# VHH binders against F-actin-capping protein subunit alpha: the designs that were tried, part 28

Target 1, 308 residues: F-actin-capping protein subunit alpha, of Arabidopsis thaliana (Mouse-ear cress) (o82631)
Amino acid sequence: MADEEDELLETELSYDQKKEIAKWFFLNAPAGEINYVAKDLKAVLSDEEVYNEAAMEAFPVYNKTHMICLEMPSGAGDVIVSSYSEINENEYLDPRTAQVAIVDHVKQICTKVRPANDEELPSLYIEEYRYALDAEIQRYVSESYPKGMSAVNCVKGKDNEGPGSDFELVVIITAMRLSPQNFCNGSWRSVWNIDFQDESQVLDIKGKLQVGAHYFEEGNVELDAKKDFQDSTIFQSADDCAIAIANIIRHHETEYLASLEVAYSKLPDNTFKDLRRKLPVTRTLFPWQNTLQFSLTREVEKELGLGK
Short names: E, the ipSAE of ESMFold2; O, the ipSAE of OpenDDE; V2, 0.75 times the mean of E and O plus 0.25 times the DockQ between their complexes.

## First folded at step 14 (VHH; framework vhh_8h63_2)

Design n1 (from m1 with S98D F109Y; at its last look DockQ between E and O 0.55; V2 from the best seeds 0.00; counts 0 for: pae E 2.9 > 2, unsure alone 62.7 < 65)
Fold by ESMFold2, look of step 14:
Formats: sequence, C-alpha cells, structure tokens
Structure n1 (fold): chain B 308 residues (1-308), chain A 125 residues (1-125)
Amino acid sequence: as target 1 above (308 residues)
Amino acid sequence: ELQLVESGGGLVQAGGSLTVSCAASGFTFSSYAMGWSRQAPGKERELVAGISSGGSTYYADTVKGRFTISRDNAKNTLYLQMNSLKPEDTAMYYCAADSPLWRIIEKGYGEYDYWGQGTQVTVSG
C-alpha cells in the first residue's frame, strides 16, 4: 500500500503541489507529534528536495506556534521557541539566563548558545519587572503543571529607562504529556500579555489559553479548545505587580480547567472511543474531503450555554 | 516539596470496613486531582479510585459499590472508605496527585505524577 501511495504522489502532483501538501501536514501535526508526521511524509515522498524544502518552511512556524522547549547546552535549562523570544529566524532569547539559543528548527535542537548583547536585553528598569514576574510565574507553574515550562519576555518598551512610557511583558506557560499507554497526547499553552500603562497607571491583562488533545485508539480524533480572558490590576511596584499578575493568571486558568472538567464529566465513558472508531485507524497523509472537524469543548459549551 | 502522607492502614477481618487517609502539603490541594492506587504482592499497581478538583469520582470495577473516595479541601486531606473488604483487597495503598488538566485529557486513566509512600491494608479472612 505504501508503494502505491508513493507512486501516485510522484506521478500526479507537481513539485510545488507536493511541497504545499507536505507543509500542510507538518503545520497541522498535533502537539509533540511533528516528527511522526515527518517520518510518514519521508516514507511517502520520494523527492528529498521537496521534503527538505517543506520541512525548512514548516518547522519554524510549527515550533513557534507550539512554543516548543529546547534544552540548552551545559545545563543552562530550556529555551522556549516563540515569536516573543525571536531575535531572528534561528535565534531565540532566554531572558532568564541572558543567553541566545541558536536553533536548528528541523532537528528541533539548540545547537549552541551565545551571550545576549545589550541591545537584545531589556533595560534594568524593565528587567526589574520581568525578573519579579518570572519568579512568581515559576512558582505558580511548579505548583500547577507537572513538568511545565514558563518564560517572561518583554515585547514592547524594552529600552524604557524609567517611568513615563508603556511597556509590555508576555508570560508563556507550556505543558505537554504524551500518554501512549492510553493512546492520547495532551498539551497546554497559555499566553498572557500584560500592558503596563503609564498614563492610566493600570495593567491591562489579556490571556489566550489553548488545550490540545489527540486521541488515537482505533481512530484519529484531534481536539483544540481555546479561551480568551481579559482582566486588569493597578500599576504597583515590580514585586507587587508580579504577585497580582500571577494570582490573576492562577485564578483564570484554575477556573477554566474546572469548567472543562465539568463539561467533560457529562460525556459517556466511551464517547471518545466511539468517535475514534468512526475514523480510519491509519494516519491521514492525504486530505480527506469529508473529514469531520470537531471541537468537543466548544460543542459542549453550546449545549450548556457556557462561554458566550 | 509536594508531600503525601498516608495513614489508617492495618489488619481487618473479611467483610469489615476501614478508612485510609492522606494528608497533603506543599501544593494547592484544591487545584489537584487526587487518587488512590494499590499494589498487591506480585501484582502490578492498580488504580482504585480518583477524585477531581471539582469532586467528580472514578472507581475501578473491582471496588465499585464498596469503596468511596472523598476529599476535604479545608483540611487538605484525601479519604478512601473501604467497605465489604475481601482478602483480594490486601495491598499497599498509595495516595496520588496530578494536575486536573491531565486527568481531563486522559479521561481519568493516566498515571499520576506524584505519590505517597503508602499504607498497608491487610484483610485476614
């Protein structure tokens, strides 16, 4: 069967068509599974140039979108690859260590690190706020997400030398658990933008939470639940802001998880197994014209009237 | 950091009842999913019961109807009430904790990340 699929791809599609299809599969890979997709595509695509070009274009986007964590050399910890830490295509700032990770996106490794230069780091004024928030977020994550990772980056106003101008920090929280014994993989990603407003002396806080699940027992079901939040607090000292922001984040994330738990508890025990059995048991490398797209959390919210 | 301390184990006659408890510290108890697992001599560890942060419960078929899991968030304590005990219930009972996220995603079947040292329950008849 693999030989037939390989022959059909080679005889029926142009170079550019094969590349765009391969990119689509890479970019739609479930969290933590892009290398399984890569293995399948390599087996189906005969043209190494098509595969390599598709991977070079897709992996950077995938890695930033999923905020992957890469181990830095010499026990320096992990760097989170994101648009918020990006210096250029292959370089990502770790503000906690003031190092820049040099990344091979396709291999998903940090090949080396270099010290960040002064222009890549926030001012001492901004760093006071970033550092305090980073400490509070690390404590929250250690309590709430087994093996979770976090980072705090300055994305606007990094050169401010004192009060008088707005600046923005972004909190990233990621956690993943691959559970092959239960044929499911799960992920959490949250991004919190904190706009420190000088004129109004308030912090505007916006959160985007994303929960992913991929179920593959006798089928292939992927769920992607998203939720947005808004909140605010007063502009205070770096330490007081950090505590207030972390408490706001903890409140919203805890409340959202409780809501998800209620929604999921109303499903029959074998609902996902039944859904999985209605889909092919093989990985889909070619687009299915009638593939069902399903957001279980959103459908449950509509039935219960939650989350307008 | 996170600590789970079981107590209440002991020797009990077949058909009897026993309550084991687990005192938790070093984390926000109300935010975590909690559970009980057991391991009998020569056997693999078995999930016995689970309870979510919101109070939803799960039970293994082997104990359903006989065991009741509960939690007291004010006291940071997890309980397992065991009734109609059988010799097959003899095992080391472990308190467990995990983020509610994974319990939701894994439908209550995944392995918990944190464990206590266990308390022995022995059923003599």
Scores: ipSAE 0.280, ipTM 0.569, lowest interface PAE 2.9, mean pLDDT 81
Fold by OpenDDE, look of step 14:
Structure n1 (fold): chain B 308 residues (1-308), chain A 125 residues (1-125)
Amino acid sequence: as target 1 above (308 residues)
Amino acid sequence: ELQLVESGGGLVQAGGSLTVSCAASGFTFSSYAMGWSRQAPGKERELVAGISSGGSTYYADTVKGRFTISRDNAKNTLYLQMNSLKPEDTAMYYCAADSPLWRIIEKGYGEYDYWGQGTQVTVSG
């Protein structure tokens, strides 16, 4: 009875397969945890070339998606890395300070800063609206999100020298909390597109909000809650628009938080208690096993009645 | 800028009563969870009482039945009424605030986001 030792031919993954797998892990890393993933991947892949190539491709996408904040050199302030602030693959505009940050995506640092060119900045007319809105949003964020950051970018009509044409501003709000001692990391991201319609004299406001959390004590639990909003207001002066828009944003975000609080209060205690023990942070690998993964998103959506 | 300013501390005899207050500014007070912690010399800081944005309260076992935490959202003020004070209650009392978002995510775990400078309460035997 020839024991056919099924030589499980360990099919060695191809270069491309390894790269794609690595990219997937980078792109799906929880907020603020891509460097942990990087460390693990580097150890597992044992191929520096594959790792580097995967990182170079994935980090820019990750950074923009998660809207990471980077400190600019020499106290120039912070910049939010996003598609809305992107000049090119490595340069991002901070409209508040009229500076452009040069970013090393893999290292997640701003390596240099330069003044923005005139063509990279909005017109004086647009800047009036942008500036006013930015001021109100900063105030709101400071009052609502510890260590939160915000930016207001013009994404359309930046060259408008006066009334008569539409333009679009985008409000970006990002906040992150790293709490490894509690085996928890979380993030808040919101994007608000404001379409200033000159002909109709209406502001069309669209918001996308995302709340993320990762619990990683003796398991892997993730929350990725998303909500879309739509609203409108009257096209008025720059100051009045700013106030109105900020109030709309405040209203929707506050209500959403309240709804989340209610939803979370209804979640089983064991879901969190089992994962949130005051244990010392051990330098253990992040549990990426699917068998240990639990998604809170479904539970939250169910409670919020958002389940498709 | 977010600020928490405690007041009302002082010297009180054992068995006496004292109310400390915390004036909050620079954030949406009504949305935050608030709390009082205390730290005695040579001891670790401990949570004394907490109150959620919705008004739910928590008390440490050491102060339960003697202390009452309350909030006035219209005045952006947090209070701690302390009755039947004991020498063991002598400590620096700190006002604390917790962001609604992180409070939700952390499910009550973790540290408060903001702290005041404290007000000294001394109970003489």
Scores: ipSAE 0.497, ipTM 0.743, lowest interface PAE 1.1, mean pLDDT 88
ESMFold2 (binder alone), look of step 14: mean pLDDT 78; pTM 0.790

Design n2 (from m1 with F109R G110S; at its last look DockQ between E and O 0.77; V2 from the best seeds 0.00; counts 0 for: pae E 2.7 > 2)
Fold by OpenDDE, look of step 14:
Structure n2 (fold): chain B 308 residues (1-308), chain A 125 residues (1-125)
Amino acid sequence: as target 1 above (308 residues)
Amino acid sequence: ELQLVESGGGLVQAGGSLTVSCAASGFTFSSYAMGWSRQAPGKERELVAGISSGGSTYYADTVKGRFTISRDNAKNTLYLQMNSLKPEDTAMYYCAASSPLWRIIEKGRSEYDYWGQGTQVTVSG
């Protein structure tokens, strides 16, 4: 009875397969943890070319998606890397300081700063609204999010020299906290699109909020809670619009946080404990594998009544 | 800028009472969890009492039954009523605040995000 030792031919992954796998790991890294993933990948892939190519492709996407904040050289301030601030693949506008940051995505640093061109900036008319809104949002963020950052970008109608045409501003808010000593990392991201409609004299406001958390004590548990909002207000002066918009944002975000707090308070301590116990102690090089990941999103959504 | 300013500290005899207060500004007070910590000379800082945004309270075993933490959201003020004071209660008392977001994420395991400068409480035996 010849025990056909099925020599599981370890089919060597192709270059492309390795690259795609690497990219997947980069893109799915928890907030603030991509460099840890990078370290592990570098060790496992044993192919520098594959690693570099994967990193070059994945980091820009990751950075923009997670809206990372980078310090600009020479004390010029911070810039949020996002699709809303993107001039090109490596340049991002800080409208507050009217500067453009040159970004090395893989290193996650701002390497250089230059003044923005006139063509890259909104008109004076639009800037009035943007500036006013930015001021109110900064105040709000400072009061609500420790170490939070915000930016207000014009994404449509930047060349409008006065009333008569629509324009769109985007408010982005990001807050991240790394607490490895507590085996958890978390992030807040919100994007608010404000459509200034001149004809109707209405502001259409759409918000997307996302709360992320990664718990990695004796396991891998992730929370990824998302919520969309819609609201509207009257098109008024720049200052009045700013106040109204900020209040709307404050209201929705505060309510959402409150709801999350309630939901979490109802989650039995045992749920986390049970989840951690069931999760294999990921001594494995890639704790971010889906097979080892438990999502709290379903539980939270259930408690929030969002799954119906 | 977020500020926490403690007041009300002083010298008190053993068995006496004292109330310290913390004036908060620069953040949405009503949404934050607040707490009192103390640090005696040569000792580590310890949490004395905490109060959630919803009003739930926690006390260290060393002060349970003697101290009461409370908050007035209208005044953005945190209080710690200390009764039956002991020489062992001598310490710098610090007001602390925790972000709602991080409380959610850490499920209460997080350190406080903000601290005041402290107010000195001295209990003479």
Scores: ipSAE 0.479, ipTM 0.741, lowest interface PAE 1.0, mean pLDDT 88
Fold by ESMFold2, look of step 14:
Structure n2 (fold): chain B 308 residues (1-308), chain A 125 residues (1-125)
Amino acid sequence: as target 1 above (308 residues)
Amino acid sequence: ELQLVESGGGLVQAGGSLTVSCAASGFTFSSYAMGWSRQAPGKERELVAGISSGGSTYYADTVKGRFTISRDNAKNTLYLQMNSLKPEDTAMYYCAASSPLWRIIEKGRSEYDYWGQGTQVTVSG
């Protein structure tokens, strides 16, 4: 940071330096807020080409990382933009409808859909497992996450024609709520990798969960809590596997939410007041010199014990 | 399909008692915060009582000491015991539910996610 401070004082920023700084701001935008960052960057950057290039490079990464949901045309439902659904730069598979969404990342819209090719879909054997699991996950999400979204993708072994080889399914669960009336934007993202092991007849289940919150009631506080999970069960029929996997996911996610509630009860009343005294004081929304962007996420996470 | 169905409303004399119930389905009841709101004709809706997933309770000042909220997680049922009823308690009473995720993240300020149809409580004279 001293090195950046010296560079700003000694020389005019280059095109590439401005672009990398802009990309950093895009990629660190809180869930649901990248367009606010875009507005601020447009106001600061005089070079429209720098802005456009930074946005084109950052939005695809942001959109996949946050697993944004985009409405498909004509009420066909939503697609989740993720690395697990990615066919190429602008195309994302919705396995539930066997459609591919064509996405404009910077505008954050699905412009078109097309039918998926056979090569983009799993075999009938794998689809039996994917479909059964998708049904159980949809039931769980409808019960647990208001307006939550889910997807089940095959990420390995999609061409298996029957028993004899391993395959892997991924469960994605996402929910986001923008609550300006409560001065809070929140997000939930969980990803569960299920490795169906043929030789051992065991499912190896790994979960990664990320809970985000941005509080702006009196100040600017970001939370980012992450947790990993590990479990296993026996390899059974498609229907029995789906039930067992969904029960495992429900157990771990419910337990984690309970732990978050306990952690929040330990947060002292004055925590946000104390934390905002550590925010940089500046007259510029995008300071280019003599200031540091400090994330309160780590300090609040430490006091809440969420990152244990 | 998430549902909240109230019952037990009716006509009661001032000073009397009444219990209203809310049957819940389609979600993990024990994980949700629950509450009762009321709305009298021509008045704004008022939060009357709330109960967290862990059993912590909240009461509006107008009903403290007279009303008791409780939940039976085995039966997925929320209750409101109303004692020492006054004519001013006359209202449509609504059951409400709030998910644990948003309740926690929004620091208890979130609006309830789901409401029932309501049950009428009328206190005479």
Scores: ipSAE 0.358, ipTM 0.646, lowest interface PAE 2.7, mean pLDDT 82
ESMFold2 (binder alone), look of step 14: mean pLDDT 80; pTM 0.809

Design n3 (from m3 with S98D; at its last look DockQ between E and O 0.22; V2 from the best seeds 0.00; counts 0 for: pae E 11.8 > 2, unsure alone 64.8 < 65, grease 25.1 > 24.2, SAP .684 > .668, placed apart)
Fold by ESMFold2, look of step 14:
Structure n3 (fold): chain B 308 residues (1-308), chain A 124 residues (1-124)
Amino acid sequence: as target 1 above (308 residues)
Amino acid sequence: ELQLVESGGGLVQAGGSLTVSCAASGFTFSSYAMGWSRQAPGKERELVAGISSGGSTYYADTVKGRFTISRDNAKNTLYLQMNSLKPEDTAMYYCAADSPLWRIIEKGYEYDYWGQGTQVTVSG
């Protein structure tokens, strides 16, 4: 019995197996890099139907998870694609303009807009809180995040017509930098859930921040940092709540950004040079497509059980 | 007070050489990627050369082999050595810097900070 008998029994992957492997690679693409993964997958898979189906299934999940921003037609501004703004798979509410963006996920474009229906919008009571908060968050983002984007959505209690019931607003702040000339890509995503509690007259505030970085100067290094926050303030008028919430968000995000800058400044240059010497050496633009294609081929072989 | 101050521009005959410099202050220079862009009258700004914090370089095709970007982290200074200058190289040259910390760009890639520029004029 030869050890090679196991290899002779291997069969070609099925359509569904190829699709699920392709989806895995799409969904694990670093922030801002899914289209680079797409190009490599087209080269490896050769079957356009497998690729198209995998992309159709993966891009909506990726786009919502990364909260991508898409320009709406005719200069209507930008929409953030998220689970918090989702009306259905291809339609996303922009609460600032009361428009619904119709999205092609695979092309990552907004193809058209329509006015939101009354049922898709919060009540006037909720809207006064949402609008006031949106104004304060926009001010904060314009001061703190060059080219940053934000949105405020109502996620619970949109039909409340006045005091007496709880409601929940979500603040989304997103920023991403794709900078191949610097051999790094970065992303910042923050989500703040604000639970307006009628009985206690308190706002419960929970934040989740995620900072991603992908360094590919003379190597391939990914960093991911996540931070959770908990805070509270009193339930007040729409304007007073907006100011208090924005101040809480500004405080936590500014402090966390400062802590990242301090941590980066303490990292010795010699440590980075030593790390770079341990990674594959290239003095050109890092050939991530060649590396991803090579890695994708190896990953497919590993999924088949052909390599050790 | 983050500042980028260019100097060293001037009038040069075709085929000549010139070095432009950028003095940087108000940030940790060694951690920033740096670059040079140029803009001729009536034309769009063009990225000319870039250098990472680790020293890796990039050049536009129009200047490859003629221009050399370099940095001196001890002096917080960025340089662009321009050789074999052509009249087409006449432009305002801008120093640029990218922060190592990230906030979003959905369209296009650009440096975060720019200087005021230094004029380079190449005559026939």
Scores: ipSAE 0.000, ipTM 0.233, lowest interface PAE 11.8, mean pLDDT 77
Fold by OpenDDE, look of step 14:
Order: sequence, then structure tokens, then C-alpha cells
Structure n3 (fold): chain B 308 residues (1-308), chain A 124 residues (1-124)
Amino acid sequence: as target 1 above (308 residues)
Amino acid sequence: ELQLVESGGGLVQAGGSLTVSCAASGFTFSSYAMGWSRQAPGKERELVAGISSGGSTYYADTVKGRFTISRDNAKNTLYLQMNSLKPEDTAMYYCAADSPLWRIIEKGYEYDYWGQGTQVTVSG
């Protein structure tokens, strides 16, 4: 009874399939780890063209999604790469310094800085509110996230020269902890949309928070928590609005983080140990080894519908 | 109070070897991840090597294969053996301690503790 070793014909993936898989890996890389993924992909993908194309497509999306912070040249400060600060595919506004960063997404560097044009900046009226809010948010972030960065961008109504029309500011906060010596990385991101409604004289506030953690010592454990918030306050002076908004943000974020702390306080010891036992990953610094790649590949195939 | 005291730095010729040490006190050494960072003049501080409480090691690409990090929990001492030293390795080397547990909230995060550093100079 000849055990027909079903030679699983390793169906050679098409160019497009390889590209999509590569993109998936880039896009799903843990916070701060895309370069490690890139290194692994480059090693696995025998096609440089596929790799480059995938990287060019995925890195911009990844960078904006993860709201990476880049240092601008010549001590100009840091810029947060996000859809809310995006002027175009490679240029991002730092409203605090009124500068535009030119970004190489694949290298994740700011290559150049230029002054923002008047058309790229909010009106004086809007700037008053933006500036006030930015100041309060900076204070909050410095107190709550010592390694965090923040920005306040106007996304609607930037040309409003006075009262009478609505405008929208977005607060973005990002904080990362990279601790390879502990084989763990963490990230915190929040986006707060503040709709200033002139007619109703109400501020509508919507928040999205995301907390991530990746443990990769002798295993691979990823935590991802998301929460949405809604609140409102009265439309007042720029300073009063800033204070009120900052307090609302502080309240919701603090409460949510406290809840997470309670929920996950015991998780690293018990869950991680249990997962380590179940997934003996060879003591390699990055869990993206061949076996994990295979598992991820299956997941990717599933997500991409390629296994059908 | 947590204290980290580095020693062993000095002048060494290119291609030479040097071992730096870090004496730790004021905390449960065996429960902490430890590491070495370095800072060259005009450059940012960079992590060179790390060792977890469990003994897993990490190395920067620039030192991989040349440097070895180790720890003696009985002596509360961290070591960095540096071989095949290059002028580019010239820097102030700092010992660092970090909590083994990830804290979700920044307020609860124990920041890295650093020593005063030991100077390593490699002469070409």
C-alpha cells in the first residue's frame, strides 16, 4: 500500500500574490517593528521587485496608521505622520511650528523641511483655538506620557476667519515604548475629533483609543485594545475650550487606561507563560521565523481569500 | 535607592578587547532586564545589548558577533565583553536596568535606570 506522499505541489505564488502577502505582513507589523518584518520579508522573498513594490505601497499606510514620529532636520522638532497632518503622500504639516516635513516613508525619515504656505495653515481665528488646545494637550501629554507626542490639526474649516461656521480640530497623541531587552514593545495611540459647532454652540468630541503590546520572548503574544468615546461641551473662548477639551480627554483616557491596567495586570505573568508553553518559539529576537510565517501565511491566505 | 556603577572602560587599540562591568544595588537584580547603551559625541544614545531576567539576549546589528552581554545574579553584576573593537565603538557606555514587565500605562511604567557611564575609547 504505497503511501502516496501527496507531494503537496508547492504552487508557486504569483507575483501579485507575493506582493499582497508582503503588503499584509508590512501592514500588520506590530508597532515599531515594521523594519524587522521588512528584513525578514527581504530574506524570504526571492524577488526584490516584489519586495520594493510592496514596501512602497505598505509603508505609507503603516506610518500613518501607527502615527509614527519623525525628527525633522536641523532641530526643527518632531512631526507626527498621520492622515490628519497629510498635505500629500510625502508631505506632512507640523502645525505647531508651521513647517512641512518631507517624508521618505520606506526609510521612515524626514528628508527635508519647508515652511508651510499660508494656504496650508489655518486662519488666525482657527489658529487661536488650535494653539490654545495644543498648549493644553502638550501639558497633558507631558504629564501622562513622558515619551509621548501630540499634535492638533485643523481638518475642516481652516479658512474660517471668524465665527459663523463650523470647524474641526483633531488631537492626535502617540506614545511608544520599545524595549527589545525585555522582548516587548508597546504603543498607545489616540485620536480626538473636536467638532466646533457654531450654530448650536456645542463642541462634539469623539475619541478613538488604541493600545497595543507585543511580547516576543520565547513566544509571540500580541495585545490589541480599542475603545471609542463620545462627549460634548459648550463652545466658549479658545482658552476655555482648550481647558475643557483637555480635561475631557484626560478623564476618558485615564479611566480607560486604569481599566486596562486592572484587566491586564495579571496577564503578562499568566497568559504569557501559558502561551510560551504552547508556542515554543525558538529564542530568536523576532517571532517572524518560518513557522510563524507559515501560520501568518495561512492567516494571510485566509484573509486574502487565496486558499479558496 | 537603585544604583548602577559602571567600570572597566579605557583606551584600547583597534582590534582589541575590553570588558566593562556594572555593579547593581538597591533592587532585586535578578528580576530586572539589564542592558548596555552607548553614546558617542554628537550622537544619540543607542542600545548596544540587552539581557532579560530569563537570560535571553539582544544585540544591535552593529555589535552582533563581537559583543557578549552576560549577567551574574549572585554578584549583582552585568558584563559586556567587547571583542574586535573599532574606532566607531568609541563612546560612553551606560548600564541600564528595566522592569521585566510591560506596563500599559505610562504612569505605571518604570523607566530605565542608568549609571554614570564608563568611557571606552578605541584608537585606530
Scores: ipSAE 0.016, ipTM 0.302, lowest interface PAE 7.1, mean pLDDT 82
ESMFold2 (binder alone), look of step 14: mean pLDDT 79; pTM 0.793

Design n4 (from m3 with I104L; at its last look DockQ between E and O 0.30; V2 from the best seeds 0.00; counts 0 for: pae E 3.1 > 2)
Fold by OpenDDE, look of step 14:
Structure n4 (fold): chain B 308 residues (1-308), chain A 124 residues (1-124)
Amino acid sequence: as target 1 above (308 residues)
Amino acid sequence: ELQLVESGGGLVQAGGSLTVSCAASGFTFSSYAMGWSRQAPGKERELVAGISSGGSTYYADTVKGRFTISRDNAKNTLYLQMNSLKPEDTAMYYCAASSPLWRLIEKGYEYDYWGQGTQVTVSG
């Protein structure tokens, strides 16, 4: 009885199959970890052309989806790469500084900056509202999200010269913490669409929030929480609108964060039990369920420039 | 901009008491966990005490029963009452703040911001 060793003919994946697989890995990389995926893919893929093509296709999508922040050259500030700031495939508007960043998506760098054209900027009328809102949002983000970034973009009605027509502003907030030394990376992303309705004199506000975390000590655990919000307020002056909108955003985001804290406090111990690690400062195991446990070592090292 | 400014440090005799304070600004103080750490010359920085946004406290074994951490959210101020001070307590004392968002993600408290510190010297 000849044991027909079914030579599983390792059917070599086609070019297209490899490319699609590579793209999938890029697109599904956790926040801040696409470069790790890239390294792994380079090691696994035997075809550089496939890798490059996959990267060229996937990185732009990934960057916009994750709203990565890039530093502009010459101290011009930071720009958030998003569909809401996109002028074209490689150019993104920073409305705050009225500059356009030229982005290399694969390298995830801003290579050049140019002044925005008048046609790329909102009208003075719209800018009043955008500017006011941006100021309030910046204050909020600075108080709530360490190393967080925000932008306010006009996505509709940018050419409105005065009252009489609707326009839409989008608030984007992004915060990320890369803590590989703690085997954890996390991200916060929020998008708020504000529809200024002139006829009804109402602001319709829609929010999408996403919290992500990747735990990779002694396993891989991914947290992905999403929530949608809807609210409204009255159409007022630019300053009053800004305050009202910021308060609405603050309220919903704060409440959502609090709700998440409660929800995750109730998670089974088994979920994170294996991720416990010894804390150098206290020489105790990191208690995932204990909010009274503090870790200072990493921060101290960072401040002293001693950290990895 | 987030700022932490410590005060109240000084020279005190062994067995004496001292209260250091930290004035916080530029963030929602009530939502943050706060803490005190200290660093003596030639020694590693160590956590002394922590207090959650909800008021739960933690103390290092070396200071337990002698030090009390407290917060006044209305004044955006963190306190550390130090009693029965020992020469071994001589150190630069630092105020620290921990973000709610990252506490959620990291399932623990790692401080995100630090003050410049206040010197506490205990003479024997």
Scores: ipSAE 0.166, ipTM 0.554, lowest interface PAE 1.9, mean pLDDT 85
Fold by ESMFold2, look of step 14:
Structure n4 (fold): chain B 308 residues (1-308), chain A 124 residues (1-124)
Amino acid sequence: as target 1 above (308 residues)
Amino acid sequence: ELQLVESGGGLVQAGGSLTVSCAASGFTFSSYAMGWSRQAPGKERELVAGISSGGSTYYADTVKGRFTISRDNAKNTLYLQMNSLKPEDTAMYYCAASSPLWRLIEKGYEYDYWGQGTQVTVSG
């Protein structure tokens, strides 16, 4: 059946059409599953050049969107690949170690590190805030997300030498658990933008939280639950700001998880089993033959009153 | 810092009773699912009992009716009351905790954190 699908794709479609279809599948791969999609696409697309070009275009976008973590050489820890850490297409700042990771997006590896230059790092003034916040976030993540990773990046105003100008820090929290033996892969991603406003002496805090899950025991069911938050606190010392920000993040993320738990308890007992029974049972990540899919995200959003 | 500290283990005669406790800190205890596992020398670790954040309990068939798991959210403490103890219950007993995120996403009592254990020895 893969042979028949591969033949039809190559016969019916142009090079560019095949490439755009392949990119779509890469970019819509569930968290942690892009390499399964790659394997399936290679089997379906006999044209190596179409595959390679699609991968080269899709993997950088996928990696940044999912904020993947890559181990840096020589035991230097991990770097989070994101638009907030991006120096250029293949280079990502790790502010904790003041190193720049050089990445191969398609292989999803960090091949080398170099020291960050002064222009790539925030001023000493801002670094005091970034460092204090990073410490409090690491503490929170270690308590709340097993094997979770975090980073704090300065995204605006990095050249400020002291009080008098605004700057912005971004907190990234990511956690993944791949459990194919339990037919479930899950992910957490949260991004918190903190705008340090000097004139008003207020921190403006915006959060975007995402929970992803892919259930594939007796079907192909995906969760992609998203929620936005807004909050504020007063502009204080680096240490006091760090504590206040971490408490705000903990509060909102804990409440969101509690809300998801309630929504799960309200799902009919037969929701997964009925839909899994009505869908093909598969262990592959590439639904080339079947496009129909139940969206757990829509059902959870309905129970939470979202998505309307 | 999340900590799980077991206590209350010791030597007990067959047919006797013993309560082990687990003091927890570094997280909101009431939001975590908790459990007890045991490991005898040369054996695999086995889940003995679990208790959800909402108080629902689970027991392995080998201990059902003899063991009772409970939690005191005000004291951040997990308990395992063990009655009618048998030599087969001899093991290191470990306290375990499961984060709200992974408990929600992955059904079952899958645990992410473990204590250092307390030894229970049943002589007969």
Scores: ipSAE 0.308, ipTM 0.617, lowest interface PAE 3.1, mean pLDDT 82
ESMFold2 (binder alone), look of step 14: mean pLDDT 81; pTM 0.825

